VHH binders against o75319. Designs and how they scored, part 183

Target 1, 181 residues: o75319
Amino acid sequence: GNHIPERWKDYLPVGQRMPGTRFIAFKVPLQKSFEKKLAPEECFSPLDLFNKIREQNEELGLIIDLTYTQRYYKPEDLPETVPYLKIFTVGHQVPDDETIFKFKHAVNGFLKENKDNDKLIGVHCTHGLNRTGYLICRYLIDVEGVRPDDAIELFNRCRGHCLERQNYIEDLQNGPIRKNW
Key: E = the ipSAE of ESMFold2; O = the ipSAE of OpenDDE; V2 = 0.75 times the mean of E and O plus 0.25 times the DockQ between their complexes.

## First folded at step 12 (VHH; framework vhh_4orz_3)

Design nn15 (at its last look DockQ between E and O 0.80; V2 from the best seeds 0.00; counts 0 for: pae E 2.05 > 2)
Fold by OpenDDE, look of step 12:
Structure nn15 (fold): chain B 181 residues (1-181), chain A 120 residues (1-120)
Amino acid sequence: as target 1 above (181 residues)
Amino acid sequence: EVQLVESGGGLVQAGGSLRLFCAASGFTFSSYAMAWLRQAPGKRREWVAFITSAGRTYYADSVKDRFTISRDNAKNTVSLQMNSLKPEDTAIYFCAAKQWPTLYGSYDYWGQGTQVTVSS
């Protein structure tokens, strides 16, 4: 249905570019049908997403949707020029190796094809925090060799909210490196 | 053969300026991100400045607003303008190239380094 996700209103709609990366995290934008359940200032549509990105003088080059549903918005709500990738990711549990691999593969593909620009990889789950933060940090740790605490700190600072799920944090800090490719 | 050759290092008084250059050859320069890193005696090598192939720049907090990284793809060069130099800037400065357009991770190619000494 069109029920607003719990605590969705509590999170900043869009984070900041993670310096030195092409990542930006945001909460899930909601299509027009959700607006009747929101105050005007609470609304965050796909259009609003792009407006907010533009306000940061940035441009999205890819959207990775990690939500486990398709009810929030349609890919057709996005500009045709911005590729959309769905990676169904179950909430509250550490993403499996296949999910991690899919994410890494998508990111690497984007980076390979977009060396000549500064377009962003927009990543979101429901709140754009836990699943989003985990996978971004997992990438930075596994692929880029970033220290786990540094990756987490960087994400938290740029998202404007801290990772909340202890199992995610624990896995990032102490879990095994996942296979790259 | 891939080569990165640094130049422009030397002795300078605190508050002074230096401009480092790095000449690259043996690879498609325009497709690589370039970086300057430095290593002071007894310290680990640290990142100083980074410039993507698209021209986006990043700076370490310690050098922000003092250093400027730039690149010339036509000449296959990357430069580091260093202003308001401090004794703590004393180090061997290395030019490095990275095919991947991200700040983090390993670099593909390295120069031999150039000594920068800032006297108090």
Scores: ipSAE 0.826, ipTM 0.904, lowest interface PAE 0.6, mean pLDDT 96
Fold by ESMFold2, look of step 12:
Structure nn15 (fold): chain B 181 residues (1-181), chain A 120 residues (1-120)
Amino acid sequence: as target 1 above (181 residues)
Amino acid sequence: EVQLVESGGGLVQAGGSLRLFCAASGFTFSSYAMAWLRQAPGKRREWVAFITSAGRTYYADSVKDRFTISRDNAKNTVSLQMNSLKPEDTAIYFCAAKQWPTLYGSYDYWGQGTQVTVSS
């Protein structure tokens, strides 16, 4: 339905580009049907997403949607033709190895095909925080060799909100070494 | 054969300036990200400055606002302008290149390095 996700209003719509990476995180944009329950200043549509990215002098080249639902917006609602990938990611638990592998594969494929431009990978779940932060940090740690605490700090600062689910933080800091393939 | 050849190192007084150059050959230079890294005696190699193929730059906090990385795709060179040099900047400076467009991770090609020595 048209129910605004819990606490969705409490999060900044879009973060900042994470320096040294191609990532930007945001909360799920909501299609027009949700706007009847939002004050004008609370609205964050697919169009608003692209406008905010452009205001940062950036451009999206891929959207990775981590939500386990399709009710918030459709790829057809995006104002531009941009590649879109859904990776169904269960909430509240550390993503399984298959989900992590799909994310790594998608990111690596994007970076290979976009090495001659500066386009961003936009990543979101419902709030753009826990699942989004986990997978971005997992990629930076496993593939890019970033220290766990440094990856978490970078994500938190650029998202504008701190990762708060302890099981995610503990897995990033102390979890098993994972294969990238 | 890929080559990265650094030049421009030397001895300079604290507060002075140097400009390092790196001449690249054997690959499509404009498609690679380029970096300067340095290694002081007894210390690990650390990154100093990074420039993407698209021209976006990043700097280590210790050199921000004093050093400037730039690239000339017509001449296949990357340079590092180093101003307000401090004794702590004394190190061997290496040019490096990678096809992967992010700051982090491993580099594909390395130069042999050029010595920079900053005296008090």
Scores: ipSAE 0.491, ipTM 0.783, lowest interface PAE 2.0, mean pLDDT 91
ESMFold2 (binder alone), look of step 12: mean pLDDT 87; pTM 0.878

Design nn16 (at its last look DockQ between E and O 0.89; V2 from the best seeds 0.75)
Fold by OpenDDE, look of step 12:
Structure nn16 (fold): chain B 181 residues (1-181), chain A 120 residues (1-120)
Amino acid sequence: as target 1 above (181 residues)
Amino acid sequence: EVQLVESGGGLVQAGGSLRLFCAASGFTFSSYAMAWLRQAPGKRREWVAFITSAGRTYYADSVKDRFTISRDNAKNTVSLQMNSLKPEDTAIYFCAAKTWPTLYGSYDYWGQGTQVTVSS
């Protein structure tokens, strides 16, 4: 259906590049069919996403979609030049090792193939906050060796919203490092 | 053989300027991100400036707007222009290279370092 996700309107559509990384987080863009239920200023389509990214003088090189549904937009709504990766990620629970691995693998693959540019990995779930923040931070912690609190602070600052889920925060701060292979 | 050789360090008065150079050889320079790090006496090594292979730059807050990192792929060099130097900038400055295009994590290659001393 075309129901607007709960609290979707409460979040900034697009964050900022996380300095020193290739990550940018955003809330899920909604396809045109959702516009009927939104005020014009609330609309955030795939097209709007790319416009906002351009306004930041950035360029997306990959989109990782962590939502657990396909009802929000279609990959066909994206430019052909930007690859799209779906990683079905259940909400509210800490992503399992397989999900974490898939995310890490995708990011590593992108970085390996995009060393010659500064294109961004766009990551989103529904709100582009909890699942998105967890996986980005998990990557920074496990792969890049960033301190958990620094990773979380960096993400929160750049996203413009703070991670909300205590189980995610707790796992990032005190949970075990996940395998990188 | 991979080599990173720093130059340009020395003694300078507070408020003065220095320009550090790092000459790289033995690897595909243009494919690597480059960084300047520094280590002051009794302190941990800290990153100062970073430049991606594509030319995007990052600076530590302590040196922002005073230092400028640049690279010349044709000459296989990376430079650090240091202006408005302060005594707290006194350190050994290292040139480093990494193939991974992120600020965080370890570096693949290191120079021997060059001493920068800023007198009050």
Scores: ipSAE 0.851, ipTM 0.916, lowest interface PAE 0.5, mean pLDDT 96
Fold by ESMFold2, look of step 12:
Structure nn16 (fold): chain B 181 residues (1-181), chain A 120 residues (1-120)
Amino acid sequence: as target 1 above (181 residues)
Amino acid sequence: EVQLVESGGGLVQAGGSLRLFCAASGFTFSSYAMAWLRQAPGKRREWVAFITSAGRTYYADSVKDRFTISRDNAKNTVSLQMNSLKPEDTAIYFCAAKTWPTLYGSYDYWGQGTQVTVSS
């Protein structure tokens, strides 16, 4: 059936909660049809995602899917109790202002509605690294006032992998602060 | 009217312990994240400890394993247990609150502060 995304096996499935935030990043989970080319220890299904979050004593309250495709898993593979939001985000280039705004709006809405619990926002793209790291860092910089290098360091440490795309890193470090409105 | 009132400050010898209290009123305490920050003379105010409404805690590196933040939603209080105190901990300690559940960014409400002085 479906091909395994390039380099997907090279990344840790799930990162750690980013301290002081409500974020956790992970690579895209893959439905069963992908598993025929994976060793059992390489599998990372939607069920595996939730088991790994539970093992960290955490709970997801929202999943933001940044992939531009719907082939990896279906929202129906997730517990109905966990809201799911897709924000189509093209790779290669710094996300546009509309995409950044949609991400900020979703995060702010979640934080407002979840003040009284400790649930996490799970964010993923294909590898849970470049697009995911960019948008999380962009939020921390623009909305939370975190210095660019501190946001990047926090993401890298908690994801367990460093951001790779230089155009994203340069935009975070040297680009303008994007206003929320 | 929102009020945050700190107490428990004072003079203590290095190596000693002190417990600060912050009494809150005028807002829905259980829905707010709470923090302790401090400002030494001539220095910038810095965060010390943070506790979310759900009870998750974070600490500045300089106080990890020595200080403990806790909250009591029934009494509308947040406290800071300060152990193994050092002269560098000398500062005015402020209680602060915000509705946003994250560590970063600004706080909505502030107390007047309580002085902690750690003698050598």
Scores: ipSAE 0.550, ipTM 0.804, lowest interface PAE 1.5, mean pLDDT 91
ESMFold2 (binder alone), look of step 12: mean pLDDT 87; pTM 0.876

Design nn17 (at its last look DockQ between E and O 0.63; V2 from the best seeds 0.00; counts 0 for: pae E 11.3 > 2)
Fold by OpenDDE, look of step 12:
Structure nn17 (fold): chain B 181 residues (1-181), chain A 120 residues (1-120)
Amino acid sequence: as target 1 above (181 residues)
Amino acid sequence: EVQLVESGGGLVQAGGSLRLFCAASGFTFSSYAMAWLRQAPGKRREWVAFITSAGRTYYADSVKDRFTISRDNAKNTVSLQMNSLKPEDTAIYFCAAKYWPTTYGSYDYWGQGTQVTVSS
């Protein structure tokens, strides 16, 4: 159905680019069928996403969708010039090694192919916070060697919301490094 | 042989300015992001400013609006204009090069560093 995700309205639609990275996080955009259930100022469509990114003088080069459903919007709602990658990621639990690997591989592939530009990797789950934050931080920690607390702080600051899930935070802070390849 | 050579460091009074330079050679300068990092006595090395190959700049919160990083690809140089210097800015400043476009993680090449001392 087209019911609005729980607490979806509580989160900023789009964060800021994470300095020194190519990451930007946002909440899931909703297709037109959801608009009738939202006030105009609450609407956040795929088009709105791109407009907000442009307002930041940025450009998306890749969208990674971590939601575990396909009901929110269609890849066809996105410009053809922006690749869309779906990584079905279960909520509330720490992503498994396969999911982490898929994410890292996608990011590394993008960076390899986009060395000549400054396009961003847009990452979202439902709220663009917990799953999104975990995987971005996991990448920064495992691949870039960033301190866990630094990664978390950076993400939180840029997203405008803090990671909420203690199991995610605990895993990032104290969990093992995952294989990068 | 890859070389990064810093210059411009020295002693300055609080509120003063310095301009650091780094001359690079031995690699394709224009393809690398360049950074300035610093290490104060008894503290860990921290990144200060970062400039991508495309010219996008990033700054640590502690130096934002006071420091400016720039690069000249024709001369293979990167500079750090430091204004409104504070005693807490005292450190050895390092020029570093990194191919990967993030401010975090390992850098590929390092200079020997130049001492900056800010007196109160």
Scores: ipSAE 0.016, ipTM 0.285, lowest interface PAE 8.0, mean pLDDT 92
Fold by ESMFold2, look of step 12:
Structure nn17 (fold): chain B 181 residues (1-181), chain A 120 residues (1-120)
Amino acid sequence: as target 1 above (181 residues)
Amino acid sequence: EVQLVESGGGLVQAGGSLRLFCAASGFTFSSYAMAWLRQAPGKRREWVAFITSAGRTYYADSVKDRFTISRDNAKNTVSLQMNSLKPEDTAIYFCAAKYWPTTYGSYDYWGQGTQVTVSS
């Protein structure tokens, strides 16, 4: 059924724009059917997402959904004016090079199409933390040349939670540099 | 031929102000983000201020509230107002242009730099 993801309640719904980038991270929004299992203050729907982004005086121009499931919400629950992209990313393991390439390609495509505005790329997995943080940091390190520790600190500060998966952190800090597009 | 030409550098006493200018030619200026970066002796080049083609500005923590970047698309210029200068601001300042609106990564075009020296 419509089971609330484990530990989902423990995370802030939406982070803050990462300065100098076009990224903002958030946890997966939950369709209305989940709300009967939540206290009112715990709800975070697709509508709530867009309201919170607007409250920050920002606008989403792309949502990248990293979850390996379709059960949390449907893309048709999003405004038709906001492009949506699913990149199936398995949890608990460092994303493979094909997944990393797909993410980089999506980000670069967005930057090309949105060079004349200030819209954000919203990125989420289930909790908006480990897979989301890994791929954003991997992009900043590999494509933008950011030092690993600086990328991780920036993500942690703007998300409002620290990356938790040690294998992700170790791969970002000490793993191979990837020169994929 | 693309050119970025900086001016306005010089010697100033700590606490003083300078305004740097960069004149651009040879590309569609209004479509590019513009930046000021600096390089002190023995240090890595670091970005200082960034302005997107849409006019949104970003600053390094070390200069926020003291420096202001602005652009004039009609004159193809970008400027950097530098207030409350410190000896740590001593560096060669470079104007740079980037098509993508992010502060990280490589820049497409660079100026030759202008020296700013802040004395105690």
Scores: ipSAE 0.000, ipTM 0.301, lowest interface PAE 11.3, mean pLDDT 88
ESMFold2 (binder alone), look of step 12: mean pLDDT 87; pTM 0.885

Design nn18 (at its last look DockQ between E and O 0.02; V2 from the best seeds 0.00; counts 0 for: pae E 13.1 > 2, placed apart)
Fold by OpenDDE, look of step 12:
Structure nn18 (fold): chain B 181 residues (1-181), chain A 120 residues (1-120)
Amino acid sequence: as target 1 above (181 residues)
Amino acid sequence: EVQLVESGGGLVQAGGSLRLFCAASGFTFSSYAMAWLRQAPGKRREWVAFITSAGRTYYADSVKDRFTISRDNAKNTVSLQMNSLKPEDTAIYFCAAKYWPTSYGSYDYWGQGTQVTVSS
């Protein structure tokens, strides 16, 4: 269906680029069929996403969709020039090793292929917060060697919202580093 | 009743060695990953070592090549061999358990901790 996700309106549509990284987080854009249930100022479509990114003088080079459904928008709603990657990620639980690996692999692949530009990796789940924040932070911690607290703080600040799930936070802070291959 | 009981802590000189033990009871030990975490005065708790139910091990960079985590499923124990100890290793060391085939997250069970003090 086209019901608005719970609490979706409570979150900023798009965060800011995370300094020192190629990451930007945003909440899930909703396809046109959702607009009838939203006030004009609440609408956030795939088109709106790209407009907001441009307003920040940035460009998306990859979109990683972590939602566990496909009802929000279609890859066809995105420009053909921006690759779309779906990583089905269950909510509320810490992503498993396979999910983490898929995410890291995608990011590393992108970075390898995009050394000559400054395009961003756009990452979103439903709210662009918990799953999104965890995987981005997990990457920064495991691959870039960032301190967990620094990663979390950076993400929170740039997203404009703080990670909410204690199990995610605890795993980032106290959990083991995951293999990168 | 679930219990995790740490032992083996104490005072040791820099460069010395200690072996910590954690005895588990009250749950299916073989199904859980086990971890050692530590908390130094005025610092936040940090993970030290992790061992999955299958025996895969992970270490914090600060202890890598110095510490070794191991488990004995027959005895329901997990151990931490700590070599080349440094003053910065001084902390309360906690044993924790996490159901492993499931997703990562918070630890399910905790010990009360054992004090490790490394003198200069």
Scores: ipSAE 0.012, ipTM 0.256, lowest interface PAE 8.8, mean pLDDT 92
Fold by ESMFold2, look of step 12:
Structure nn18 (fold): chain B 181 residues (1-181), chain A 120 residues (1-120)
Amino acid sequence: as target 1 above (181 residues)
Amino acid sequence: EVQLVESGGGLVQAGGSLRLFCAASGFTFSSYAMAWLRQAPGKRREWVAFITSAGRTYYADSVKDRFTISRDNAKNTVSLQMNSLKPEDTAIYFCAAKYWPTSYGSYDYWGQGTQVTVSS
């Protein structure tokens, strides 16, 4: 009975590591119960995620799950023990300041704890594009001082898809710097 | 005083090769990630290649398989081997250093740049 998320098939499963950052973005992996509604080449499971990360010679050190639901996969079903954080993020509006703060706090904590390795923060929403791209870019802009257009271009290139939602793009380009508190 | 000094730029015909060098002084080189960036006339500066303090390398798609970044901690240098050069590779190339881990857009030190010109 599991319904494939709308337009999920249209997106590349996993992006590339964003150079100079610890981020990699991907669409939500789907547990095996979803595979009955997928052709074999369309499947992207939690195991597939980890295999694709290994193929890039990378290692995940944290997964930040931005989806508003628990139905796609369970953290206990991940093939490896990796820290996992759910930040419920509504998908139709610019994330509120509380959500942005939670994301920044999680990233800053990871960077502090992992300063002596090259492990990545994996970030996903349903499609790994709009919510994911917004929060990654918001972090780069507010915390790292990256120019908005440079952050957006880096994300788009490394994800393999351009940010789509104009309200997100406009907020990143023209909106206020958010406080890091 | 921190210095990054690029060298090895010049004029080369399309299809040719150049090797750029960046000599670093005034900081603990082995603790820094190093990068090459470039800026073509009328365009924004873009990253080209990045090497972590641990030696992991990353490349822009436009130069992947043609350029190779490397570092020599004994000589405090980072280099960029550029093969199969194209006219669109024409730019001023900058060496930059970042204390790792920090983000892409916040380099601590920059060189003055060296001109690479690729003729058709």
Scores: ipSAE 0.000, ipTM 0.246, lowest interface PAE 13.1, mean pLDDT 86
ESMFold2 (binder alone), look of step 12: mean pLDDT 87; pTM 0.879

Design nn19 (at its last look DockQ between E and O 0.87; V2 from the best seeds 0.00; counts 0 for: pae E 9.2 > 2)
Fold by ESMFold2, look of step 12:
Structure nn19 (fold): chain B 181 residues (1-181), chain A 120 residues (1-120)
Amino acid sequence: as target 1 above (181 residues)
Amino acid sequence: EVQLVESGGGLVQAGGSLRLFCAASGFTFSSYAMAWLRQAPGKRREWVAFITSAGRTYYADSVKDRFTISRDNAKNTVSLQMNSLKPEDTAIYFCAAKYWPTQYGSYDYWGQGTQVTVSS
């Protein structure tokens, strides 16, 4: 349905570019059918997403959608020039190794194809926080060698909200390094 | 054979300026991000400045607004303009190259370094 995701209004729509990376995180944009339950200042549509990115003098080159549902917006609502990739990511549990690999593969593919421009990878789940933060941090830790606490701090600062799920935080801090296969 | 060769180091008085150069060969320079790192005696190597192949730059807090990294893809060079030098800037400065356009993690190629000494 057209129900606003629980607590969705509590989060800033779009974060800031994470310095030294190609990532930007945001909450799920909601297509127009959701707007009748929203005040004008609460709206965050696919169009609003791109306007906010342009306001930051940035450009999206890929959107990675981590949600398990198709109800929030359709890829057809996005500019045809921006690739869209869905990676079904189970909520509440630490993502499995296959999901982590798919995310790493997508990011590495983007970096290869876009190394000569400055476009960003936009990543979102429902709130743009827990699953999004976990996978971005997992990439930074495993692929880029960033220390776990530094990755988490960078994500939290740039998203404008702290990671909330303790099992995700604990896995990032104390869990095994995942293979980069 | 990949080579990164630094030059422009030397002795300078505090408050002075130096410009470091790094000449690159043996790889597709324009496809790599470039960085300057430094290592002071008895300290760990730290990154100083980073420039992507697209030209976006990043700086360590300790050098921000004093140092400027730039690249010339036609000449396969990266440079570091260092202004308002302090004794704490004394170090061996290394040029490094990285295929991925992120400042974190390991670098693929390294130069041998050039000494910068800032005297009171």
Scores: ipSAE 0.011, ipTM 0.408, lowest interface PAE 9.2, mean pLDDT 89
Fold by OpenDDE, look of step 12:
Structure nn19 (fold): chain B 181 residues (1-181), chain A 120 residues (1-120)
Amino acid sequence: as target 1 above (181 residues)
Amino acid sequence: EVQLVESGGGLVQAGGSLRLFCAASGFTFSSYAMAWLRQAPGKRREWVAFITSAGRTYYADSVKDRFTISRDNAKNTVSLQMNSLKPEDTAIYFCAAKYWPTQYGSYDYWGQGTQVTVSS
């Protein structure tokens, strides 16, 4: 139902664009039905997301939703001009190869279609941190050839929070490169 | 045939300025991000400045506010204005092209490089 995710209030709603990339991470926006359980300053709706992005002089071109539920907001709550992609991603576990592939494929497709603009890929899970950070870093490492520590540092700095899950960090640092198609 | 040809390098005194040019041919220039990288003796090659196909610019911290990258799609050129040069800026500077819009990782095409020497 309308239960606020655990620790959701503890995280910054929106990070910063990752320099040299098209990525920006944020926590899950919550639809209006959640507002009654939040103080006004704690509210973060889909509309608030776009306002905050605009305040950074950026524009979203794609939203990738990694949450494993659909209860937080509806795609209909987003502007029609911004594609929405759901990739159901189980929490606490390192994403499987299929999930990684889906994410990479989505990002690559977006970049091919958006070469002439500077629109961002917005990525979020529940907190916009662990699953989000892992997949973004995985992409940078596997596709862009970024050193794992550099990728992690960049993400952490831009998100304003550090990846917390040791299994994710370990996989990024020492895990195998996943195949790019 | 793809070609990237750098020019504008040379010897300059500390505090001086240089402007590097790179002329590109053999590929769809406007579709590629362009970059300047440099390699000093005994050091790793490092990216210096990056400009996306859309014109967004990124700079390494070491050159921020001193260097400016720009591109001219009509002429298929990318430039690097280098001001307030320091001895530590001494390196071979490479022009590079990348389809992917990130300054990290591998580049698709490379120039031969041009020597920049900054004397104390």
Scores: ipSAE 0.019, ipTM 0.311, lowest interface PAE 6.9, mean pLDDT 92
ESMFold2 (binder alone), look of step 12: mean pLDDT 88; pTM 0.885

